# Miniprotein binders against a7ua95r516to809: the designs that were tried, part 31

Target 1, 294 residues: a7ua95r516to809
Amino acid sequence: ASLSLLSISDLVPDLQFIFFWMSNAIEILYFIQQKSPAYMQTIELMDDKAGSKESLLSATISANEEAMTILEEVIMYTFQQCVYYITKTLYVVLPGLLDCNPFGTEPSSEQCRRAAGVCVCAVCVMPEAVRRVVSVFQTTSDLLQQYQVHSEIQSQMFAYLFFFTNVSLFNQLIDKGPARGWFQRSRVLQIQASVKILLDWAKGAGHNHLAQKFFAKFCSTVTILASPPQQLSQMSWKALCAEHPSLKPVQLHRILTQYQLMAELGPLPIWQPSSEDEAYIYRTVDLLESFENH

## First folded at step 4 (miniprotein)

Design bg5
Fold by ESMFold2-Fast, scan of step 5:
Structure bg5 (fold): chain B 294 residues (1-294), chain A 86 residues (1-86)
Amino acid sequence: as target 1 above (294 residues)
Amino acid sequence: SDEAIRMAIDALRMIAEAIRLALQGNHEEAIRLLTEAAEIAARSGDPRLIALVAYAAIAIAKFTGDEDVIRRAEEALRRAEELMRS
């Protein structure tokens, strides 16, 4: 039967509920953290005529620990649920980014008319696949803003979303790229332009540092593949390792091998692995990235 | 007083548990705990604690869509405010 694409917009009501409770739990946890020392100090300064001061202080500590544990569990659960729903949506839309063309995103004239009516002032628009990914990030940002979620938690969420996106795109490119023709120069330039749109969005949203950190592997891969043959053929293995430290030797070796095939270059002595790396280029277990190790 | 401090701690614990229960879909028990927390918060005299209980109760009631639950939550908040005014 037919497949239906789940839009991030379809998840907004569920996400609103989860963000609402995450925000509430954080607010209450913050209140307990601020008020608990004052209550404990009040107990410490009390005249212990009843002979129960030490017992009351102990009970206060125990009760606060229990309340904080429950709130921390709620915060962790709601954070994990948000990440789960958001990354599930990202997983569906991300592969389209590798197949879209930002330099000529023109759909058939019929599709263009149906999607937007008559677009007489049409400017080259962001590919729909890229727009879907940006929409996921923007909706997440809007919800975090709407519920006034602490900036540290916002940073943790986008760190993970960028990490997930990087791993998904890198693995798709390395694993499926040869069969899909994604290593062809024209396709790599399209991918590079699409990724730049995501990075520009992240910069505008105040997450430039996180994007630079967590997209490093995929950006390195695309940068190497997009390099002109005359430029790349002058860079040694050691120079490439220094410029692209996020890439493992097996990953860099695979990228360069694909580049040689697509550019119809013969073996290049300058790309021979260093003696330190020679054994590691055959570690196929390290080729694809893991979504785990948190 | 010893009593007031213990009551404030109990109220905070009840609010935390109510949120956990609401997330699990147990809205009736969540509202019951918030009703108890509201009465305790009122006696504590801490306006922020009273506000947090009110916020949690209204939030849960709105998501249940149950007019009786909303009415009970509002009644609990009214009683808490009356107790605070003593």
Scores: ipSAE 0.023, ipTM 0.446, lowest interface PAE 5.6, mean pLDDT 76
ESMFold2 (binder alone), alone request of step 4: mean pLDDT 83; pTM 0.766

Design bg6
Fold by ESMFold2-Fast, scan of step 5:
Structure bg6 (fold): chain B 294 residues (1-294), chain A 100 residues (1-100)
Amino acid sequence: as target 1 above (294 residues)
Amino acid sequence: SKEALRMAIDALRMIAEAIRLARQGNHEEAIRLLTEAAEIAARSGDPLLIEFVALLAIAIAKLIERAREETGDEEALREAEDVIRRAEEALRRAEELMRS
């Protein structure tokens, strides 16, 4: 399947429709919440027979309760549909983030501008792979703003998108990283720089708190891999776990083991857990993150 | 008005029942109630009621459409699509009434 067929731009018309209905459902829910007390009061003030008034009040209460339930289901369904389509697009573009180089630029780049004797190449610094990921987040933000979706729902959506991105990147790095060379220090620094671009975008978009919270696992992993081996080998297992609380013990052990195997620095002091530490490491059951268990 | 409130209640009751029937897999009866609710809303002349009923009808019809796609029932899919089409037309009419 062509990447262009799975781009966020291809999904915009479908997403616009779903966001439109989500926004409308929220507005209708708000309308009912505001108007229902007024309708109830109007009925109560009626000078009608007891049976007629009672019947109308009962009917109004039942209709409001059912309508509220349905609108909540519509809001939940449309939210899940948006998340589903956006995460499908993210899944396709995220692997590129681990293979791109934000530091590399050709001297012949025509898009670099020169002003006051200084060459400015801001566009050249953001790799195409990173731009594709940022584009998904930006388009989502634009749609939420266009359809005036409530800030709480916007926050919930970005919380999930950041969570999904974190889990996807973490799982790819752990599963494929050693074979792809992603554990090499030069590659880790490139990954770290690319992630910083995403975090900077999130800060600019007003989502810094969510990004800090939901990218913690991947950021911890990259921080460990960027750390000098000597520094890591000097820390106790307890201290390592305390510095990286977002990582499960078995995940941290896997990262350290792979890092030690790939180190180019002479004979590393091999970090060896005690029997008690080893038992603690295997308290957890999964190496990779699961969307089902998180 | 009192009559507008009664029509709103009747339409909302039918929508609520249509939802329950749709969840039970009784899609034919659900579609019938959605159509009846839309007719009550149209007769009320209340743009807000017409809009509200139309939006709920579209949502419910899409749920029916999805369930029937899984079973391969082409006739029920066409009925759900027709409800959506008519509801979209009702939304346009409601918007025109609000702007008048």
Scores: ipSAE 0.013, ipTM 0.304, lowest interface PAE 7.9, mean pLDDT 74
ESMFold2 (binder alone), alone request of step 4: mean pLDDT 71; pTM 0.636

Design bg7
Fold by ESMFold2-Fast, scan of step 5:
Formats: sequence, structure tokens, C-alpha cells
Structure bg7 (fold): chain B 294 residues (1-294), chain A 97 residues (1-97)
Amino acid sequence: as target 1 above (294 residues)
Amino acid sequence: SDEALRMLIDALRMMAEAIRLARQGNHEEAIRLLTEAAEIAARSGDPLLIAFVALLAIAIAEKLIERLKELGDPEVEEAVIRRAEEALRRAEELMRS
């Protein structure tokens, strides 16, 4: 098994194998849930001694419970393996999203079409770094559809993937952003546009609600960094916290402090916490802790 | 399908009994039952039932192998692990059909 893969396409054979096992286990679990009650009812209706019949029914229920437990463990294991491999691939490609420029793509001749005698330029090509991230999500969606995984399980998988993406991007932006220039306004606008492409993909895939929920922290951060300094200066600390409930006060304070330092901006809103906010902030100070708990 | 359901229930009972025996320390009999469950599935000819028993046999055999390695008795461990590996191989063979 390869420890690190550069492309989602390299993972497809292994993922197909795992998705096949997961799908089969789910189908078999469903089969047992649907068919076993009818079989148990047949036992109930048999003309036999009550003691013997009750023992047979009890043994059948016990056997089914143990089989279902094992199937659930197989489903959980294969689900976690899929999530692990997919998030490992995401982790490698996500930093590129913070450095890419979606505004620098020149339309090629192939992007222009002629329709009804009028020349029309087609949609601009997605930046390669964003395309790599979208490819991971699209490949996951394709595999879930290929193996006919129920929409609720699909939603659960994308909830995990979006949550991971959100936390990974947030932590990279906050920890490495100043050194890599990601807090510069031009870069932030590029990041915002790249994130919009991911959110648009999620909407098209039927996961808009999940994307809104699980990208909230990173989206709030990018929104703050893209906000004009004058707009930020006019808001009270209470108003800023209320507008960005996905951010802990300590995270919001750190973002504003870093933004002011990197952008060499004039006065930003001074954080004046209540006594309760002060206690809350001093209880939760670790970005690593935030990564594990959000 | 009714006969297939009966074979499924029989296989499930054997899997449950295998787990119970393994918990009692009778790993040899547990592996025998896992192998017999796989043969019931093969005899059914039903791809879904074959996949079901194969997946369960693989899961149980893997857990059994890990549990046996934790016991640390080299003589008993090696013989039982080899039988568990054979059951696992048989289950994988059924799954590929």
C-alpha cells in the first residue's frame, strides 16, 4: 500500500475495493432487517412445544443481533477507511487552494463557441489547484453513486469531508498565512473566489446545506479578511461575535490581530470582552484544541 | 429464496456460536464453525449470501487472529492462527467468485 498518493486517481482502485465491501455490507444488513422478521414470525406460528419454539426464536434473535453487530463494525470500518484515505489526499492538495489565482486564467480558443451565428465565450477553466480539490469530491461522489450508497450515508461522508476541509484550511490560513502572504487583500479575494468554486460544486452535488454548515468557520474567516477596514472598525465586538458565531472569541481576536499586522491597516475594532467572554477565552486558547473540537 | 433465508439463518447461528466459543477460549471450534458457515454459503449458490458469509467470516477471523496474538501462547497460537488464516482465505475465495 502506498503511504502517500499524489492524485485521487491513484486511490481509485483501493477505494473501489473498500466501497464495494461497504456497499455489500449495507445491502446485506438491509436484507437481514427486511427478511428476518418474517422468518421469525414463521417460527412463532409453527406448531411446536412453547419451550422449544421460544428457545429457537431466542437463538435466532441472538444470532441476528451478533451478525448485525459485525456488519455494523464492517460498515463503520470501511466508512472510516474511505474517509481516512480521502482526507489524506485532501490534506496534500488543500494548501494549493490558498495559493491559486482563479482570476488569472486566460480563456483559450476552445472555451469560445459559436451559437446561432453569435460568438459566445464559455465558462472559464477552473484553476488547477481548485480542480484537484474538486476532483477528490467528485471522485468520492462518483464512487458513492457507482456502488449505490444511500443518500443519507453520502451526506454523512460529505459532512466529514467538508468538516475536515474547513478545519484544515482554517488552521493553515491562521498558522501559515502571515508567512505565506495569504492575509494580503489580493490573496484573500483569490481565496474567497476559490472557496466560492468549492461551494458552487457542493450546491450542484446536492450538498448545499452541509457546505454552509461545515464551511462556516473558514467562510467567516475569509469574509472578515475580505471586509473593508472601515466596515470592521464600525462594528462593536459584540456585533462581530454575533455575525460570526462559528468563531470562538479568541479565534476572532487572533484573526483581527493578524489582519491588522499583515495588512498594515489603520485602527481595527478593539476587542473589549465582557468578564464572561474573558473567562471563556482564557479557558480555550489552543488552536490545536480547536482543530480537535470543531 | 426461503431456502436461502434458512441457509442465511443457519450461517448466522454458526457465526454467533463461533464468537461465543472464541470468548470461552475454544478458538479451534470457532474456526471450524466459520469454515462450515462459508461452505453453507457456497452450497447456496446465492451471490448475496456468499458475499454476506464471506464478509462476516473475514471480520470474525481477523478479530480472532488479533485476539489470539494477544494471548501470547506460541504453540496454541500458531496452530489456531493458521486455521483462522485458512478460513479467511476460503472466505476471500468465495467473495471473488
Scores: ipSAE 0.005, ipTM 0.250, lowest interface PAE 11.2, mean pLDDT 68
ESMFold2 (binder alone), alone request of step 4: mean pLDDT 68; pTM 0.581

Design bg8
Fold by ESMFold2-Fast, scan of step 5:
Structure bg8 (fold): chain B 294 residues (1-294), chain A 86 residues (1-86)
Amino acid sequence: as target 1 above (294 residues)
Amino acid sequence: SDEALRMAIDALRMIAEAIELAKQGNHEEAIRLLTEAAEIAARSGDPLLIEFVALTAIAIAKRTGDEDVIRRAKEALERAEELMRS
């Protein structure tokens, strides 16, 4: 339980140690891969008058293979630990993003409350809840840069973090949204603004393509819910399915049902699922996303 | 030789254990184990093993500020380069 209460700042010393060893293991692995051919060539050019050349070459190959296997296991283990600790922290802070107001009508930080003036708090563009999420991503980026972790591993790290964030936000919104009032239009617009702050951070950090790929489902959901009634009521079920391919029929049906309720729209025949999709809208097992990414 | 293969396997096992010890924060025991691995690598005459042990020792020693270990590891790297050029 203690770990789930920790902020990202509390984890920095442990993460620094893990990133340090991951970086060192990657560098040693790269060294072996780059230098091994030169050493093999040196052995092959060696005077074999003593009759030990074949044994030395075989021994060096075995030693290099064993060393590479150990280093790959260390890299995998340290990467897995970083992902687990960071995603545990994200899971704790992400629900706050769905409940905050980035338009500054309510103070999210004690500094805004301390100021006492309503107009002063109106300039707080980044709520504390959003700042906590951004802080997790920024701290991760800073550590990867500090320890010069290879760019491909950095990309894999953010792919996992964005995938996790997307699934967590989508599941929270769909599962808890009705009870929490998150489908109310004012709340949807606040959620859209908060998500834009995260996407803007990702773009600034050089991860725009990863963010576009891994946030697709949650972005589609928020886009539909933020659509004006005049626009959305003219789109057929087929057109919505085509425009939002990341959404499963049961997911789209749930979103449209909530939209209809909140916008006080009567029954809309054009939003009836096609005969082909009708069976899939009742598959509750497919409503929420899995954290299994493969 | 069969002895050279045995030495290589022993040194690599020691390096792997030292990395795990350092990861756990036991830098002193990690350096002790790497010192033993360095003696085996030096006796083997394998420049790849000598360099691998030395680079690992430098990485750990930088965390603790152990200048003696860094100096000895740098000397080992110089010897490995000489063996490569021979």
Scores: ipSAE 0.000, ipTM 0.169, lowest interface PAE 12.8, mean pLDDT 75
ESMFold2 (binder alone), alone request of step 4: mean pLDDT 85; pTM 0.802

Design cg1
Fold by ESMFold2-Fast, scan of step 5:
Formats: structure tokens, sequence, C-alpha cells
Structure cg1 (fold): chain B 294 residues (1-294), chain A 100 residues (1-100)
């Protein structure tokens, strides 16, 4: 019962009805927006024999305004409900992405050469944890296509889902990473590979631009953590800030401090912020990301 | 206009359903169907029947929902609207799963 409710499959019937209402409301709204100007022009061209033209125009404007207001409210509500249920499911499955090994046991180079006629990628199948996350995105895409939801609303949906995923993964990594050992280089490389599977799915689904935009913070974090010590130690604080503009100074400082600790890079911190930026670094209230996109 | 009035009634019905007033939603949809029939606008009537079917499936009589889907599908097939034909088939499938 409760485990069933954690699966996206359990929510599909309810989501189908919500998407149905959202799609219909959007279609009606677009119809009114497109037809209203043409109808108003038709009224203006009419012969005003009875002096009722102004009354008809006024009534049409009022009816259109009321209908659009109601439809916008329904669209907003159904969109919020879809996002709520989908993100609730994502929140349960996302931590698994940070805790799985997509590499498995690598085949030898001899096995790889022999398997030229076999899909080598099938030996390194998608981990269950990654598959669960992809399944949520794929089901969402399927439902949006099934109910022919307008592409701009589809884009807004995936923009928010990617935003939510980015914030959730970033906050999990920063908050729980030290205790879970996620900052160890071997674990970071596993996380990087898992995230790449997710990003590749987004590219295949036609959402590459949104994925690049909304995963920037988490991708910057993983890129820094996966960097060789030699490379990072040669970069100044200002150079790192410039290369990773999606990270706030306090976030970058926390990441570099954790990296330095895990890599045993000496007795004192190598990456020192300028005196100009010190106050920004110590604003701990800005460390974790908000789920609000305002 | 009558066409805009039908769409206004449908929008109000969807809102009433969202706010937990299914009886009001059904009443508004019955009025929308009546006006669409009077207009003789088959494409509009096709759409209104589909919305009514969805409301019936969620909060009304699932058997009546199937009747409205079939009415919508018949008009969609006759008018040659492939998008509405496919949408009506999907809703019919969901209603049949709900019935059993």
Amino acid sequence: as target 1 above (294 residues)
Amino acid sequence: TSEIEVLRLVAQAIRALREGRPDEALRLMEEAIRIAKEMGDEKLLEFVYLVMAAIMALHGDPEQAKEFVERSLEIAERTGNPELVERARRLREEIEERLG
C-alpha cells in the first residue's frame, strides 16, 4: 500500500485525469485567445441597424475575460498538482542516484573486442536507481504527449522538474555528502556517470537546452569534485569563481574545502577567497538552495 | 456569442469540479451540450461530449461516461478530426479500466 504509493506507476491513473483537465483547459484558452480578435472584427464590420453593436461587443469582452480567468486558474491548479505529485515521487527516488554504481564490474579489453557484435552498453545496464528517476521523466513525457499538451507548457513542466532535481541533488550532496562519503573521488565519478545517463535521456527527449540550463549548479559541483588535484591547485579563487558562475561563493568555498579535506592537499586551505568576498562566504543561510524558483 | 458562451460554461464546469462541486459541473455541462446542439456545431459538440465524459468518469456515472465518449468518437470519426478521435479512444480505454 504505502510502497505502491511511492511508485510513479501508482499515480498514473490520477495523473492521466489531471493532464486531461489541464490539456482541455489550455486548448479552450488558446481557442478563445485566437478566435476573439477575429470575432470582434466581425462585429465591428456588422451593420448596426438596432444600435446593439456596442452591447454585443461589451458582452463578448466580458464573457471572454471571465472564461480566460477561470481557465488560467484551472491550468495553474492542474499544473501545480502534476508538479506536486511528480516531484514527491522524484524526491523519494533521487537520493538513490547519488548512491549507485553505474560502472558495475567492467569487462576486460579482450571481452570488449570480442563483443563487437553485441551491444557493450547492455553489459553496463542502467542501474535501478537511475532507471527509477528516468522512468518518472519518461512517464511525464508520455502523458504530456498522450494528451497533446502544448509544447510551451511541456517546456515549463520539464524546466521545473529539472530545477527541482538539480536543487534536490545539490542539497543532498552538500548536506549529507560528508557523512555518506559522497565526496570521495571514486564516488564522485560514479555520481558523474549516473547524472550523464539522466542528461543523455533529456537530450534524447528533446530537452537538452533545459537540462543544460537547470542542471548547471549540480554539474559544476560534480565537475569540481571530479577534477584532478593538480588541475584545481593551479587555479586561483577568482578563476574558479569565473569558471563556475552558477555557484554562489559560499557554495564554492564549501565544495573546495570538502575537496581539500578528502584529497589531503596540505595543512592550510589552498583556495583562499579575496578579502572583498569574505562576508559572502560566511552567509550560511545561502548555502542550500531553495525549491522556490522566484 | 453562443460559441464563446459554450466555452465559458465548460471552463466554469472544470472549475466547479476542481472546487469539489461535481453536481454544479454536471449542470453546467448539460447547458453547454444543449447550446452546442442548438448551434449545430458538430466539432464543438464533439469536444463538449468529451469533457462531459471525463467529468462523469471522475465524479459521476462511469457507464454514462462511456456513452458520452462514444458520442464524441462518432462525431470525431465523421468530421475527420484525428486528434479528437485518438483522445476519445484514450479516455474510453481509461473509463473501461475503471469499470473493470
Scores: ipSAE 0.015, ipTM 0.429, lowest interface PAE 6.9, mean pLDDT 75
ESMFold2 (binder alone), alone request of step 4: mean pLDDT 80; pTM 0.765

Design cg2
Fold by ESMFold2-Fast, scan of step 5:
Structure cg2 (fold): chain B 294 residues (1-294), chain A 100 residues (1-100)
Amino acid sequence: as target 1 above (294 residues)
Amino acid sequence: TSEIRVLRLVAQAIQALREGRPDEALRLMEEAIRIAKEMGDEELLEFVFLVMAAIMAKHGDPEQAKEFVERSLEIAERTGNPELVERARELREEIEERLG
């Protein structure tokens, strides 16, 4: 079976193996770092007769450097393998987040509830597409906890997963959005609600700071597209740039152009770039985000 | 340098496993266990038993893997290292699920 066709649950045995080895390598590396200074101090306190102390010090340094290099390579490789498997799964499930509806549809639907004699429809339910994305993040969190992977490596893992998710969603929305109808207001509001479920999960998992940092571009994009015409028309180009610093001029210009095209009310003002930004709104090489983290 | 030698052998075993050489990894771990036993270092011995159990669970005899993880857990509980206790317990549960 192809890896791209598997659910996250099908990858758990392979991921457990990789996480176990990554965790072990980290622990061994930490142990060497903790023990090495004490041993070096012991050697330094030795009475040097016929130069044996210097030979022992050199041998110990070489042995520690060799072991640490191997462990660092193992940690890097196992980390990259985890990222590879997890992002492959994310890539398959992420487009569904842009196509799902997390809102209740009708007052008489199964989502309706009674409160204080009033019938209130459920505003947001977790769609299957959103649940699949959350399941990938939750399974990753569970495995990191099960194998007691150090918190710094945990943070690096989720930083990359959030970065990958942000880039994937942003690129799909900008590149395919016009043809798929994703810029229509009703669709944008659904996308915004779905992304909020993802961000709420990250906050609950203790990764709020990482989520805010790495989802900034996609969140800015959805926020602009979800803005009422009355509010957005009152903002200048410079005000929008200041409020959304994660967006490049070409990206902001493309988003605003799509907003105008999808508006159901009369024509909105065309947001004119500053003289400094005017050259950059046509730079197609800067439109889509790179999966490289820089 | 016996302590550093043991950790080097474990690192080399993990590298061999990563590169698809489990027989070499098991041989390296057997040497690491021998040296750790000679040193009488309980914490180090606990750790090499845990690594050996994990390798055997995937690439060796699962029944022997259970023996090594039980030995690791026993030492971890006596030495009071909570991180190794939890990891050994989790590996033991995984191995026991495979055995039935």
Scores: ipSAE 0.000, ipTM 0.336, lowest interface PAE 12.6, mean pLDDT 76
ESMFold2 (binder alone), alone request of step 4: mean pLDDT 79; pTM 0.741

Design cg3
Fold by ESMFold2-Fast, scan of step 5:
Structure cg3 (fold): chain B 294 residues (1-294), chain A 100 residues (1-100)
Amino acid sequence: as target 1 above (294 residues)
Amino acid sequence: TSLIRVLQLVAQAIQALLEGRPDEALRLMEEAIRIAKEMGDEELLQFVYLVMASIMARHGNPEQAKEFVERSLEIAERTGNPKLVEAARELREEIERRLG
């Protein structure tokens, strides 16, 4: 299928190369930091036989600063390259998450067994679209561990990947959701279940805090859309803003408008923006999220 | 200055390799190895051999990479730096896997 043209597996050799050099640059930086003090002390203990002890110290400090600057640039460059290739892969596979059914419509041979004419099947399975996204995160985690990349850098990597995933899913849902039927209640529940699989993976991988932080906007959106009409109609605009602080006024207004359009059960409530927010609900420039916001 | 010069050369070699200039990276590493040998710092020499092996394995000749990683391991066993020994063994296994 066209959706499978870009795979994380196709990028593994290139990613291994980049992660290897990122790890090496970090180790070299550490080696310089460890050797520099000992070497400086050696110079301090020298006789002034050459009459150039101060010149040697100054030259050593300058050279050390230059080498460390280059290594920091290499680390930053390799980090950005990894992010680029991984997010390019995520961009291709993420839309599928919005179209899949994690509740399993039909049992497969792997899930269903027959005994005396009775079919026994798993109720909920990981859809292929979700598995593709999880595979990207798992492969990234495996490579970071294989090359012993420091935990702080690992955290930065997953912070960005979760940020990118959140922005991508949110933008796809808001922009294309109406035409794709993604705002239908049954579809929203399927999306919520699929996202839970990603969040559960993140928790298992030790990144629960990052996932909770960086998926907040998309989770808020799905939570509102999955709310029963009776519950949602009891909430004021102010209460919704308080429960979903990650959503901008224009975003919350668009979500509530889509919610109203989906239901054909009696009259739907009309949510009135606060006087402070009224000017902002029509700011279309703020509707979609930027991938460049850190 | 010699120690810092070696580390500067290694850093520049890695930068050159990542930017698609492997011939420059190899030249810089040859100079780094020469200086490290003159210094008699076995830990440093082990490290520059490991970096050279990595460059050779990826862009140069995998057969030559095996030679450099073996030299790195021989020194690592004497210096007792566990991280460098581990890194060299992992690289050796990867090279052997590729060569068969």
Scores: ipSAE 0.016, ipTM 0.371, lowest interface PAE 6.0, mean pLDDT 75
ESMFold2 (binder alone), alone request of step 4: mean pLDDT 79; pTM 0.739

Design cg4
Fold by ESMFold2-Fast, scan of step 5:
Structure cg4 (fold): chain B 294 residues (1-294), chain A 100 residues (1-100)
Amino acid sequence: as target 1 above (294 residues)
Amino acid sequence: TSEERVEQLVEQAEQALEEGRPDEALRLMEEAIRIAKEMGDELLLEIVYLRMAAIMIRHGDPEQAKEFVERSLEIAERTGNPLLVEFARLLREAIEKLLG
């Protein structure tokens, strides 16, 4: 397992410096917000002569606004650096989720012995590929907590990480899935179970709302592909669009085409695109998702 | 106004850095500093240095950012504005940690 040790842990020293930067900038921001009202009150209580009070008040307001702008830029820069390092690591480990089997992996006997017993072996049942992704999220959460980064920034960080994960997994599945056999029912159910582990982690970490929002496209895709043929064949194109609004017409069309092929279903008139959507099922520029959050 | 010209130059310097023209950015920053000094506005000059430090950090130059924040701190101590003194001091500390 020497290769599995080459993980998010290797980035911790670099991330610690950046999170320390971010934490300091946020602390300064709150210091200014806390002290500004007191200074304004002090100026208001000053004996005004020849407009000196108004000049000092204006200068203080200007200085406060400029300092706030600078701090926001520092916070943005450090945030972008953290995102860069973390997503670089995620990019390497995410494809493994599409090939792992969460249903049949036996826990390592040596890991159980080192953990001092059978009870801790249950913690080890997570597939290695899923564990590596969860480790990236957990390490990020731990660092944000360790440096007491503001909750709003924490939410923005996980919003972007979930967005990145969703786009990466969706694009991999749609682009490489047919050649890799990922649309086979047994593989789809394995993918669904692996995604459930990530969503459960997010819920436990207090990010359930963000996970539901930013994983919507990939979850819709997996939900459709995991649906039994008897159930899915009863849903019209319009009903599927209504239930899965995150999917673009070209994406839904591609998913249903793959489903029909893998399930060996004959032509289904009920899955014919609506007249309004028919022009859009050929928009190849909309097939794969962009990593830019619009 | 001269103050509006300084603001414009700082914004143009940041845009030059975004577009990969660091030499032009430094020229624009030097012009902004010159105008602020000629105005005799110590507070404006202090703010200009702090803004430049933040811009340098955003563009991956913490060494240059440290130089600007040190210049700002010297002025902040003379002007006696406690908010700017504290801000410059803490920003300097953060830069020193990043540089190691």
Scores: ipSAE 0.018, ipTM 0.449, lowest interface PAE 5.4, mean pLDDT 78
ESMFold2 (binder alone), alone request of step 4: mean pLDDT 78; pTM 0.715

